# Ledger of designs, part 9: VHH binders against 6-phosphogluconate dehydrogenase, NAD(+)-dependent, decarboxylating (gndA)

Target 1, 299 residues: 6-phosphogluconate dehydrogenase, NAD(+)-dependent, decarboxylating (gndA), of Haloferax volcanii (d4gst8)
Amino acid sequence: MQLGVIGLGRMGRIVVDRVLDAGHEVVAFDLSAEAVAAAADAGAEPADSVADLVDRLGDDKRIWLMVPAGDAVDATLDDLDPHLDGDDVVVDGGNSHFEESVRRAEACSAAYLDCGTSGGPAGAELGFSLMVGGPQWAYDELTPVFDAVATGPDGHGHMGDSGSGHYVKMVHNGVEYALMQAYGEGFELLAEGRYDLDLESVAKTWNNGAVIRSWLLELCEEAFREEGSDLGDVDDHVAGGSTGTWTVQEALEQEVPVPLIYQSLAERFGSRADDRFSRRLANRLRYGFGRHEVARKDD

## First folded at step 1 (VHH)

Design n16 (framework vhh_8dlx_2)
Fold by ESMFold2-Fast, scan of step 1:
Structure n16 (fold): chain B 299 residues (1-299), chain A 123 residues (1-123)
Amino acid sequence: as target 1 above (299 residues)
Amino acid sequence: EVQLVESGGGVVQPGRSLRLSCAASGFTFSRYAMHWVRQAPGKGLEWIGNIYYSGSTFYNPSLKSLVTISRDDSTNTLYLQMNSLRAEDTAIYYCAKSQYTFEDTGYKPFDYWGKGTLVTVSS
C-alpha cells in the first residue's frame, strides 16, 4: 500500500517507520525540511508541499495526519481537500476534540477517519493502540496500515461512526488521569506511612501478578529507580488537562457521574496555585469555630 | 493578522439582560472554537464558556443558567447573551480564539484574545 503522512514529529515519524517496516510505501511531508530529510533517509519518498504529496499519491489517496490538534488540522485539510474525492481516505491520528472530528468528516470530500492514538513514544517499539471512528469501508481498507502501526491486530478497532474514535480516546485519557491520581495517593501513603519502604521494589512487585499491574505502574517503578523513593526534587506542579477537561465537559453534558475523573482533574488545577482564596477563608472560619466551641465548653 | 474586537458593554441595571458581540477577522472563523472569558476588577480570569465549530456549547457550570453563547459564521461574529445581571457580573469581557495542541501542555487553550469590553452592573 502507499500512504501519505503529513506531520513528522515524534509520533508521525513512528507511523512512517512502522508502515515502511511492514513493506508499504510512504510519501512524507512536514513544514520542517529537516524532518522530511530524516524520513527520506528511513525510506520515505519526500514531498515538498501538501500539493506535491498529493501529486505523488495514486488515484485512491490514503493520507495520515499527525499534526497538532485544532488549527493545524484545519489548515492541512484546507490544502488537501481541493485534491480529494469520495474514494480517498484521510486519517486524523492526532488528539482532536471529537466534535471537531465530526465537523471535519462532514466537510471533507474524502472519507474521514478519526483515530485516537495511544502509547506515546513507546509506540516505536511496541506499536500504538488505535481507536478508529468513521465509515466501515474506509477502516477496512486501512486495516493493513493499522496492523503495521498498532501493537498487533488486537491493537486497533473500529469504534463506530465519525467522532467515536476520538471520543473513546478522550474518555481513555480521563480514566488515565484517575489512575495516575490513584497510584499517586497509594504510593504517597506508603512513602509517608509507618514503614521505610523501597517503592521501586513495591512497584515492581505490584506489576508482577497483582490486580493493578499496568504500563503506568511500570513508569512508577522507573520514577522510583531514577529519583529514589522520596522522588528527590521532582516538582508537584502538574501541567496539562485538555483531554481531562473535555471528558468532564462531556460527562456533564450527558449527565453521567465521573467523580474520580473530575477529582483527578481538580487536583491538577490545585497543584498550580500555592495561595488559594478558598483555603485562606476556610482557615479563618476554622479559627472562628474552634475559638467559640472551646470557650463554650470550658466556661 | 488575527483580530478580535468585543462590543456591547456599558452600564446596565441589575436584573437586566445584555448581549455582547465579538467581531473576528484575519482567520477562517467558521473553523475555530471560540470562548468568552471575564475578569472582574482586582480578580483573576474566569472562563465563561465556549462554542465549537459544530455549534455545540460548553459552559462554566456556575454560569450556565445565566448565559448563552452563539455564533454567526456568515458575519464572523461571536455572541454572549447574559440574563439576570448582578453586581458580581461587573467585569471586562474578552473574546478568545481556541488554541488546541496535539500535546496536552496547558489548561489555557487560547492563542488570541480581544482587548475586552467593560460591563458595569449598577443601579
Scores: ipSAE 0.000, ipTM 0.119, lowest interface PAE 16.5, mean pLDDT 84

Design n17 (framework vhh_h_nbbcii10_fgla)
Fold by ESMFold2-Fast, scan of step 1:
Order: C-alpha cells, then sequence, then structure tokens
Structure n17 (fold): chain B 299 residues (1-299), chain A 128 residues (1-128)
C-alpha cells in the first residue's frame, strides 16, 4: 500500500519507519524540511507541500495525520480537503478530543478515522496499540497499515462509529492516571513505612508473577534503578491533565461514577502548587481552634 | 533526530521587549514527555549562562536571579514550541540565546552538561 504521512515528529516518524519496514510506500510531509529529509533518508518519498503529497498519491488516497492536537489538525484538513473525495481515507493518529474528531469527520470529504495511539516512544521497537473509530470499510482498507504500525495483529481494533477511537483512548488515559496514582501511593507507603526497602527489588518482584504486574510497573522498576529508592532529584510536579479532564467531563455528562480517575486528576492538579490557599487557610483555622501554632512563610 | 530552532531575536532598545520561540522537531513537547526545556545565553566574551528552564511537567520553572521578574518561560505543547518572553531589557541581556532540551529527572537547570540537545542560537542585541 501507499500511505501519505503528514507530521514527522517523534510519533509520525515511528509510523513512517514501521510502514516502510513492512514493505509499504510512504509519501511524507512536515513543515520542517529537516524532518522531511530524514524521512527520505529512511526510504520515504519527500513531498514539499500538502498539495504535493496529495499529487504523489494515487486515486484512492490514504493519509495519516500525526500533527499536534487542536488547530494544527484543522489547518491540515483545510489544506487537504479540496483534494479529497469519499473514496479517500484520512487517519488522525493524534490525541484529539473525540467530539472534535466527530466534527472533523462530518466536515471531511474523505472517510475519517480517529485513531487513538498508545505506546509512546516504545512504539518504535514494539509497535503501538491503535483504537480506531469511523467507517468499517475505511478501517478494513487500512488494516495492512495498522498491522505494520501496531504491536501485532491484536494491537489494533475497530472500536465503533466516528469518535469512538479517540473516546476509548481518552478513557484509557483516565485509567492510566488512576494506575499511576495507585502505584505512587503504594510505593510512597513503602518508602515512608516501617521497613528500609529497596524499591527496585520490590518492583522487580511484583513484575514477576504478581497480580499488579504491568508495563507501568516496569517503568517504576526502571525509575528506582536509575534514580534510587528516594527518586533523587525527580520533581513532584505532574504535567498534563487534558485526557483525564476529558474523561471526568464525559463521566459527569453520562452520570457514571469515576472516583479513582477523578482523585488521580485532582492529585495531579494539586502537585503544581507549592503554596496553596486552601492549605494556608486550613493552617490558620487550626490555630483558631486553639490547637496549633500557625506556620508562617519564610522571610 | 532531535532539532531545536530558535527565532525572534534582533535589535531592541533598553526597556523594550522581545519574545523568543524555539520550535522542536524529532520529538514532541508532550505533557507526558520526559524532556525539560531551557534557555541559555552567551554574552560576548563570556561563557554559557542559564537563563530560564521549565520542567517536563510544565509545573516547575527556574529563572536566573538577573532575569527573575523580567523574563517568563512558557511552553505550548500543541505547537511543539518553547517561548521566552523578555521584558524590561537591559544592555547586559545582549547575548546569543540558545534553546536546549534535557531528559526529565534532574532539576539542575543551571548546568549546560545536563542538556542533550541544543539549537543553533539567536542573537539578541539590546542597544540604543
Amino acid sequence: as target 1 above (299 residues)
Amino acid sequence: QVQLVESGGGLVQPGGSLRLSCAASGFTFSKYSSYALGWFRQAPGQGLEAVAAISGSGGSTYYADSVKGRFTISRDNSKNTLYLQMNSLRAEDTAVYYCAAKRYGSDWYESPSEYDYWGQGTLVTVSS
């Protein structure tokens, strides 16, 4: 098959490399000439614009978008859409909000697949997990590409109608937030608890036959190996929150209780403030009870 | 491969403002990225000086004492771009400004040796 790829950042380049390695042809474009040149060195056919990429593809165009979520996706679709018809397929492999993916599918002249992509940089060696929403025929047509990009034939699936791919990926990330928080709390108890433990050894033991074994736990083991059981200089600030927020917003709309996902999101938000108004007031209220000295900020 | 490209430098009068941008390719400024980002500068005849840095999480920032209160570092993950907003510029701010990226896990933002990837630099001249 021939695949156009727009967006040659870290993830887009992995898509290019895996598709080429599987024996398919790739036409690649990015605003960065350097990124295009690097993809060409790997065996892709370079395009010098979106229009040029389209011109190099045959009549039934198959195009994978791997650009930043939001405005970049819409800008790319604005450039693509005049060149597309209903026999063409566009895949959004980014982390777009599922409602935006539904909107884009409705507006797009081509069949639109929203493809939730999970696996991070490890996808270069292992392949990704792909959660795909949109028309069944378009998913079927892209199966050889999905086989190449995913961690094997079971590493991709058709979730359902438009938006369902990004929807399932959004919820996946919500679960990831809760799992990361759960591992963090467990290891914090062990670090602060009554025994002097080697947390790398604990994580390694848990990864070999224990119920909670997982790739996330392998990353915990790696963290303790590289940073030590006290995590050395690692910041306690946790970035992100968009997919967790989207999951909680959807849960509220559907009236589905997700307390663990919510608590993990709330904890993440709390990690970003060293000096919180609520904690300062609580400290002052405890003084008002006649119980504790009020803690004051340093001069 | 990782590439960082700075832009926005130029000539500005004392008291003026400039915004520097650093566009990244070959890796994504994901909110889940292990990459922390920083700005360094090298004034004529001087060594590299750390100016500002922002953690991979985006929640922690570092500023050199000489720029604290005047400069603001920020990142836009959707645009894969790092920014440095420079206000109340002084002649002493004249330098080549470099964008740099390092793996998350270290808060030693002042040390150039902690940074794995560097841009080519953009010149900022503060002169009347």
Scores: ipSAE 0.000, ipTM 0.103, lowest interface PAE 23.9, mean pLDDT 84

Design n18 (framework vhh_h_nbbcii10_fgla)
Fold by ESMFold2-Fast, scan of step 1:
Structure n18 (fold): chain B 299 residues (1-299), chain A 128 residues (1-128)
Amino acid sequence: as target 1 above (299 residues)
Amino acid sequence: QVQLVESGGGLVQPGGSLRLSCAASGFTFSYKSSYALGWFRQAPGQGLEAVAAISWSGGSTYYADSVKGRFTISRDNSKNTLYLQMNSLRAEDTAVYYCAAGTKYYEDSYLSSDYDYWGQGTLVTVSS
């Protein structure tokens, strides 16, 4: 099949490469001329604009968006929509909020698939996990592309109606936050605990038959191999949080308790401040009780 | 509107070094507004490219493959200043360099859209 790809950052380029490797044709566009040229060198047909990409795709257009979430998706759809009809399919493979995906699907002239894409840059070697929401017929039409992009036939699935793909991916990321926090706490106890342990060896042992084995644990083993059991110079600042925040917000709206996901998100927020007002006040209140001397920031 | 002001650009010979600085104008760095600070560049006739990023505490850093091992990003929160130490400069490093500050993550990809505040840019020319 022929696929248009708009957005040739790290993830979009992986989609291009995997689809080309599977024997399909790709027409590629990005605002970065360098990214378009690199995709062309890999075998994609370069487009000079969104309109040019559309012109090259023929009558039944299949277009994968891999642009930054938010305004960039809407701007791209504004450029695309005058050229689309109901037989065309647009896939949003980014990290859009599921309610925005529902809104976009309702406004789009084409069938709109929200595709939660998981696997990060490792998807280049392993393929992605794809969680797809939207019309069944559009999902079915894109199956050859999803087979190429995903890590095998079970690596993609149709979740349900519009919004469900990004919804399931959002919750997936919330779970990922909690699992990362749990691994972190466990290994921190071992690092700070009573034994002098080789954490690479511990991670390897845990990942070979133990109940907590996972790809995340393989990444833990890799981290200890590359950085040492003390994690060398790795900072304690944890970036990210939008999908975790969305998951917690949805849990509150649905009145579903997600204490571990919430706590993992709260730990990320706390990691971004070397100095927290609440801790300074708590210290001052302890002084007010007559328990301890006030700790000062430069003491 | 919040502004970032770059300085330290100029003409340098291949193999030389430059240190860029980025100072906040009209605001101070905080974990809420600038937990992530980064450098981007735009070469003549080309698009915007991510160069380096640094966390609030200064320990976690990202570097583009094209500059890894040659450039070092650092920050001094007490001075509200971001730095980029550029060593072993090549003709390909010629670009306008922009500093950026943001509250959003870039773990899925290092994208300019993840940054809320931008400098005006400083030109770096690497030529003999």
Scores: ipSAE 0.000, ipTM 0.134, lowest interface PAE 19.2, mean pLDDT 84

Design n19 (framework vhh_h_nbbcii10_fgla)
Fold by ESMFold2-Fast, scan of step 1:
Structure n19 (fold): chain B 299 residues (1-299), chain A 129 residues (1-129)
Amino acid sequence: as target 1 above (299 residues)
Amino acid sequence: QVQLVESGGGLVQPGGSLRLSCAASGRTFSKSSSYALGWFRQAPGQGLEAVAAISRSGGSTYYADSVKGRFTISRDNSKNTLYLQMNSLRAEDTAVYYCAADYTWGEYSYTLPSQYDYWGQGTLVTVSS
């Protein structure tokens, strides 16, 4: 089949490459002419504008968006929508907030699929995990593309109605935060604990048949292999996290307790501060307490 | 979209010094919205090796054991530029040096090439007499 792709950053380029590799046709556009030229070198048909991309697509248009979340998605849809009708399909493969995806689906002239995409840049080698929300028929129509982009046919799924794909991906990222924090705490205990352990060997062993085996644990093994069991000089600052924040916000709205997800997010906030007011005040209070203790022991 | 352009490479004698620069366009290196930044190198016939990295705040740095004490990574947010000061150069430092930037600094290993979203084209450093 033929797929239009708009947005040729690292993730969008992986979609292009995997779809082409599966034997489909791609028409590609990005504001960067250099990115379009690189996609063309890989076998995509270059488009000069959103309108040109639409003109190059067949009667039933299938378009994948991989542009930054927020205003860029809406600007792209404003350019696309005059050219679309109800038998066309638009996929938002970015990390949009699920409520924005519901709003966009209602406004769009085409069927709108919100597609939570997980796997990061490693998706180039492994394929992505795709969590798709929106009309069942549109999901069914895109199955050959989803098969190409995902890590096999079980690497994608139809979650439910519009917004559910980005919703499930949002919660996935919240869970990922909690799991990363849990691995971090476990390995810290081992690093600081009573035995002198090779943490690369521990991570490898845990990832071969243990109940906590995962790709995150492969990344832990890799980190210990490259940095040593003490992690050398690895920065403890943790940046990013909008999807984790969105998960906690949704949990509050639905009155669902997510203490582990929340705590992992709180730890990330703490890592960003070089000098926290609360720690400075606590130290001053401890200093004051110590002075009063010394003075008042004689009273 | 972020584009990274390296400069400052060339031929240098053992024991010499070079300063590499990486100029970014498309986004600024302000502390609140900058990418995490790193330098990687690839010697002839070898894979990519992490050399140095600097956090978004500039408060934390990483250096590979092979370059600790000899190389210094720094950033100038006003010039939107990343630097690598290379001192006491050795023949084994001969490589193509790449600048890399990433949105997810500290969330995954900063020594993994896959962690970085944007890459420069590379600049050759040759250390020989």
Scores: ipSAE 0.000, ipTM 0.127, lowest interface PAE 16.8, mean pLDDT 82

Design n20 (framework vhh_h_nbbcii10_fgla)
Fold by ESMFold2-Fast, scan of step 1:
Structure n20 (fold): chain B 299 residues (1-299), chain A 129 residues (1-129)
Amino acid sequence: as target 1 above (299 residues)
Amino acid sequence: QVQLVESGGGLVQPGGSLRLSCAASGFTFKYSSSYALGWFRQAPGQGLEAVAAISGKGGSTYYADSVKGRFTISRDNSKNTLYLQMNSLRAEDTAVYYCAAQPGYDSEWTYKESAYDYWGQGTLVTVSS
């Protein structure tokens, strides 16, 4: 089939390449003329505007958005929507908040699919995991594209109504936060514990038949191989946190306890401060208590 | 079309200060919060090194250990401009400094160079007497 792709950064380019490799046609647009030219070199049909992309597509338009979350999605939809009707399908493959995706779907003239995309840049080689929310018919129509982009037919699924794709992906990332924190704590105990261990060897052993085997553990093994068991120069600053925050906010609204996800998010926030007022005060209070005892002895 | 243009480089004496600016165009001010921005440098004969990075809204930052306490990254989204305030400069800070932008496709940003899609042409900073 024919797919329009808007947004040709690293993730959008992976969508283009995988869809082209599967034998489909792609019409591609990005604000970067260089990115459009690179996609054209890979076999995409270049468009010089959103209107031009729409004009190059047939009557039933299938368009994948892979633009930055937030204002860029709304700006793209503002340009796109005057050209769309209810037989068209727009996919938001980015990391939008699920409530924004519901709002956008309600306003969009076309069928709107929110598509949570997982796998990062490794998706170029392996394909992505795709969690799709929105109208069943639109999901069904895009199945050949989802087969191409995903890690196979089992790598994508229809989650439910509008917003459910981004919702499931949001929670997935919350779980990922907790798992990363758990691996970190386990290996920290081993690194600082009573034995002098080769952590690459430990990670390899744990990932070959042990109950905690996973792709994240493969990444742990790689980290110890590349950086050493002491992690070399790797900084303790952990960036990000938006999907973890959204997951915790949703858990609070629904009154669902997610203590491990919350604690992993709190650890990320704590990693960003060299000095924290609360720790400085706690140290001063401990000092003050001891000082009062010494003062009573006629110092 | 996204374009990044660095300015503010030049020759400075050890212990001196410089402020680098990166003007972003092609994404409007309404898009600026959707991009994490970073500074990278390449010293003569060395590989590319992450110096500092800042999230789309400016709420979180990263600094390489070699520059922590000396450099400050900041951004003005209303002007689509990224800044790097460099204080207490050392000879080893001599490098070409690149501005880079990472779209917010993922819910998290990173300071790894492979994640940055848009790059400036670089500005030379020379620290010598």
Scores: ipSAE 0.000, ipTM 0.363, lowest interface PAE 12.7, mean pLDDT 86

Design n21 (framework vhh_8h5u_2)
Fold by ESMFold2-Fast, scan of step 1:
Structure n21 (fold): chain B 299 residues (1-299), chain A 125 residues (1-125)
Amino acid sequence: as target 1 above (299 residues)
Amino acid sequence: EVQVVESGGGLVQPGGSLRLSCAASGFTVSKSSNYMGWYRQAPGNQHERVAIIYSGGSTNYPDSVKGRFTISRDNAKNTGYLQMNSLKSEDTAVYYCAKVRYTYDEYGTKTYDYWGQGTQVTVSS
């Protein structure tokens, strides 16, 4: 099968490499000539522009977009769409909001698949998990590509109608937030608790037969091995939060309680402030009740 | 080397019209890698996108200005424009022209490489 790939950053390059390794052909384009040259060195056919990529693909175009969510997707589609018809398939493998994916599918001249892609950079070795929404025929058509990019046939699935792929991936990320927070709290209790524990050993033990074993625990074991049980040099600032925010917004809209996901998101927001107004006011209010001395900032 | 200069701001009455210009040097407004946008900032707010024009000539607008604002380019003059019609008091802001560049990865960033100094638009009677 021949696949066009637009977006040759970290994730897009993994798609290229896995598709080539499976014996398919790739036509690759990126705004970075260096990224295109690197993909060509790996065996991809380089394209000099979106129009050139389209021309190289022939009549039934299959194109994978791996560009940042938001405006970059719309910009790419605006460049592509004049060259597309209803026999073509476009896959958005990025991290788009599901409502934007529905809007894009309705406007696109080709069949549009929203493909939630999970696995991060580890997907290079392991393959990704792919959650695909959109027309059944287009999903079926792309199955050989999905087999190559995913961890095999069980690593991808057709979720449902347009938007469902990115929707399921959004909720997946919400769950991931809560799981990371839960692991963090558990290990913090052990680190601060009454025993002097080797947390690398704890993580390894928990990941071999325990009910909470997971790839996240492999990452915990790695962290303790490399940084020590006190996590030495690691900062407590936690960046990101868009997919967690989207999940909480959707939960509120549907009136579904997600307290653990919400609290994990709130903890990330709290990590970004060196000093929080609410804590300072709480200290002053406690003094106003006549119970505690006010803590004052040092000069 | 690369420069963006906004002009055309001023005071207008509600319902009035104004045209902003963005003169670009050091990059080509019509090139496929160069997307142009107009952003505005009212006091106390982050930059809000009000228009973008993509390499293919397609445009996008938020609902707050859709049907009232039109972004365009003059490739010969290497200049972008924002035509603002039926202006409202809530359109009062400093308007900025930016070249928009994107990176392609799962955590990719929108890069606003070329912000100008801005031009003030005040809608008041």
Scores: ipSAE 0.000, ipTM 0.139, lowest interface PAE 15.0, mean pLDDT 83

Design n22 (framework vhh_8h5u_2)
Fold by ESMFold2-Fast, scan of step 1:
Structure n22 (fold): chain B 299 residues (1-299), chain A 125 residues (1-125)
Amino acid sequence: as target 1 above (299 residues)
Amino acid sequence: EVQVVESGGGLVQPGGSLRLSCAASGFTVSYKSNYMGWYRQAPGNQHERVAIIYSGGSTNYPDSVKGRFTISRDNAKNTGYLQMNSLKSEDTAVYYCARVTYEWDSSGYKTFDYWGQGTQVTVSS
């Protein structure tokens, strides 16, 4: 199969490399000439524009987008759409909001697949997990590509109608937030608890046969190995939150309780402020209340 | 400290021209694909994309400004520009410069979007 890839950053390059390794052909474009040259060195056919990429793909175009979410996706689609028809397929492999994916699918002249991609940089060696939404026929047509990009035939699936791929990936990230928070709380209890524990050893033991074993726990073991059981200089500021926010917003719209996901998101927000108005007011109110009952006025 | 500062706004008559500048500082090269864009907002409207220039020099414009506006950049000065020609009353807005880069993490794509405070463009009758 021949696949066009637009966006040759870390994730896009992994898609290119895995598709080429599986024996398919890739036409690659990125706005960085260096990224295009590197992909060409790996065996991709270089394109020097979106129009050139389209021209090189022949009739039934299969195009994978790995550009930043938001305006970059829309700008790329604006360039592509005049060259597309209903027999073509476009895959958004990025981290778009599922409602934007539905909007884009409705406007696109080609079949549009929203593909939630999970696995991070490890995807280069292991392959990704792919959650795909959109027309069944388009998913079926792209199966050889999904087999190459995913961690095997079971590493990808058709979730449902347009938007469902990014939707399922969004919820996946919400669950990931809650799991990270749960590991953090457990290890914090052990670090502050009554025993002096080697947390690298604890994480290793938990990750070998225990109920809570996971890749996240492997990352916990690495953290304790690299930083020590006290986590050294690691800051308590936790960045990010877009997918967690989207998950909570959706849960509110659907009236589904997600207290653990919400709390994990709230903890991230709280980590960014060491001086909160609400805490200051609460302290003042407690002082006011206590002073009404206070009999002692000295040290 | 990342800073994005716009300049060059002002008052101009219909049919006139203005050149906006966007100076960025505090950035480091960490990723190959990124872009710089100009956006505008008039009272009561959503932010509207006006122009994007990607890392390789490709540009994109909405039909409302295509042929009248030109985005460019000087990589040595880390400065972007928006040349606005044949200005119309409907171009009156606050113009914002955005510098966007992205990296991947376990939550998906992480975008680093840095916005300036905006510069007012008024096209008078």
Scores: ipSAE 0.000, ipTM 0.197, lowest interface PAE 14.0, mean pLDDT 83

Design n23 (framework vhh_8h5u_2)
Fold by ESMFold2-Fast, scan of step 1:
Structure n23 (fold): chain B 299 residues (1-299), chain A 126 residues (1-126)
Amino acid sequence: as target 1 above (299 residues)
Amino acid sequence: EVQVVESGGGLVQPGGSLRLSCAASGFTFSKYSSYMGWYRQAPGNQHERVAIISSGGSTNYPDSVKGRFTISRDNAKNTGYLQMNSLKSEDTAVYYCAKIEYKYSDEGYTYTVDYWGQGTQVTVSS
């Protein structure tokens, strides 16, 4: 199969490499000329623009977008859509909000697949997990590409109608937030608890036959190996939160309780403030209730 | 840093033409790439993209302006343009020039869209 790939960041480059390794042809474009040249070195056919990429593809175009969520997707579709018809397929492999994916599918001249992609940079060696929403025929047409990009035949699936792929991936990330928080709390108890433990050894033991074994736990083991059981210089500031926020917003709309996902998101927000108005007021209110001492800033 | 100044707006009769200009500073060739675009906003509406040009020269327009508007860039003068033909009353809006920039890093990449200046008013009325 011939596949156009637009967006050659870390994840997009992995898509290119895996598709080429499976014996398919790739036409690659990115706004970064350096990224295009690197993909060409790997065996992709370089394109100078979106229009050039389209011109190099055959009559039934199959195009994978691996650009950041939001305006970048819309800008790319604005460049692509004048060149597309209903027999073409566009895949959004990024982390778009599912409602934006539904909007884009409705506006797109081609069949639009929203493809939630999970596995991070490890996808280069293992392949990704792909959660795909959109028309069944378009999913079926891209099965050879999905086989190449995923961890194997069971590493991709058709979730349902337009938006369902990004929807399932969004919820997946919400669950990931809660699991990260749970592992963090468990290891924090061990770090602060009764025994002086080698947390790398604990993580390794837990990942070999225990109930909570997972790839995320392998990342915990790696963290303790690289940073030490005290996590060395690692800061407690946790960035990000968009997919967790989207999951909580959806849970509220559907009236589904997700207290663990919510609390994990709230902990991330709290990590970004060293001094919070609510805690300062609480401290002062304690004084008002007959507590004669009050803590002050820089103490 | 990046700054854009829009000009060329005004009052024009239906069927008339206007050419908007976007004087840019801070746009230099580097390992980063960017799109340039024109957006408009009429009272009571959200911002609408009316034209975009990629670093490779690809252009795109929504159906509402396709065939009537043309975006271009003069690299020697570091200016962008929007040629607006066959103007309709529905084209009445404040027009903004925006930079959409791709930045690559080992952690990923991001785009930024910024509106600078006050925009330029286009009024299509008899």
Scores: ipSAE 0.000, ipTM 0.152, lowest interface PAE 14.4, mean pLDDT 82

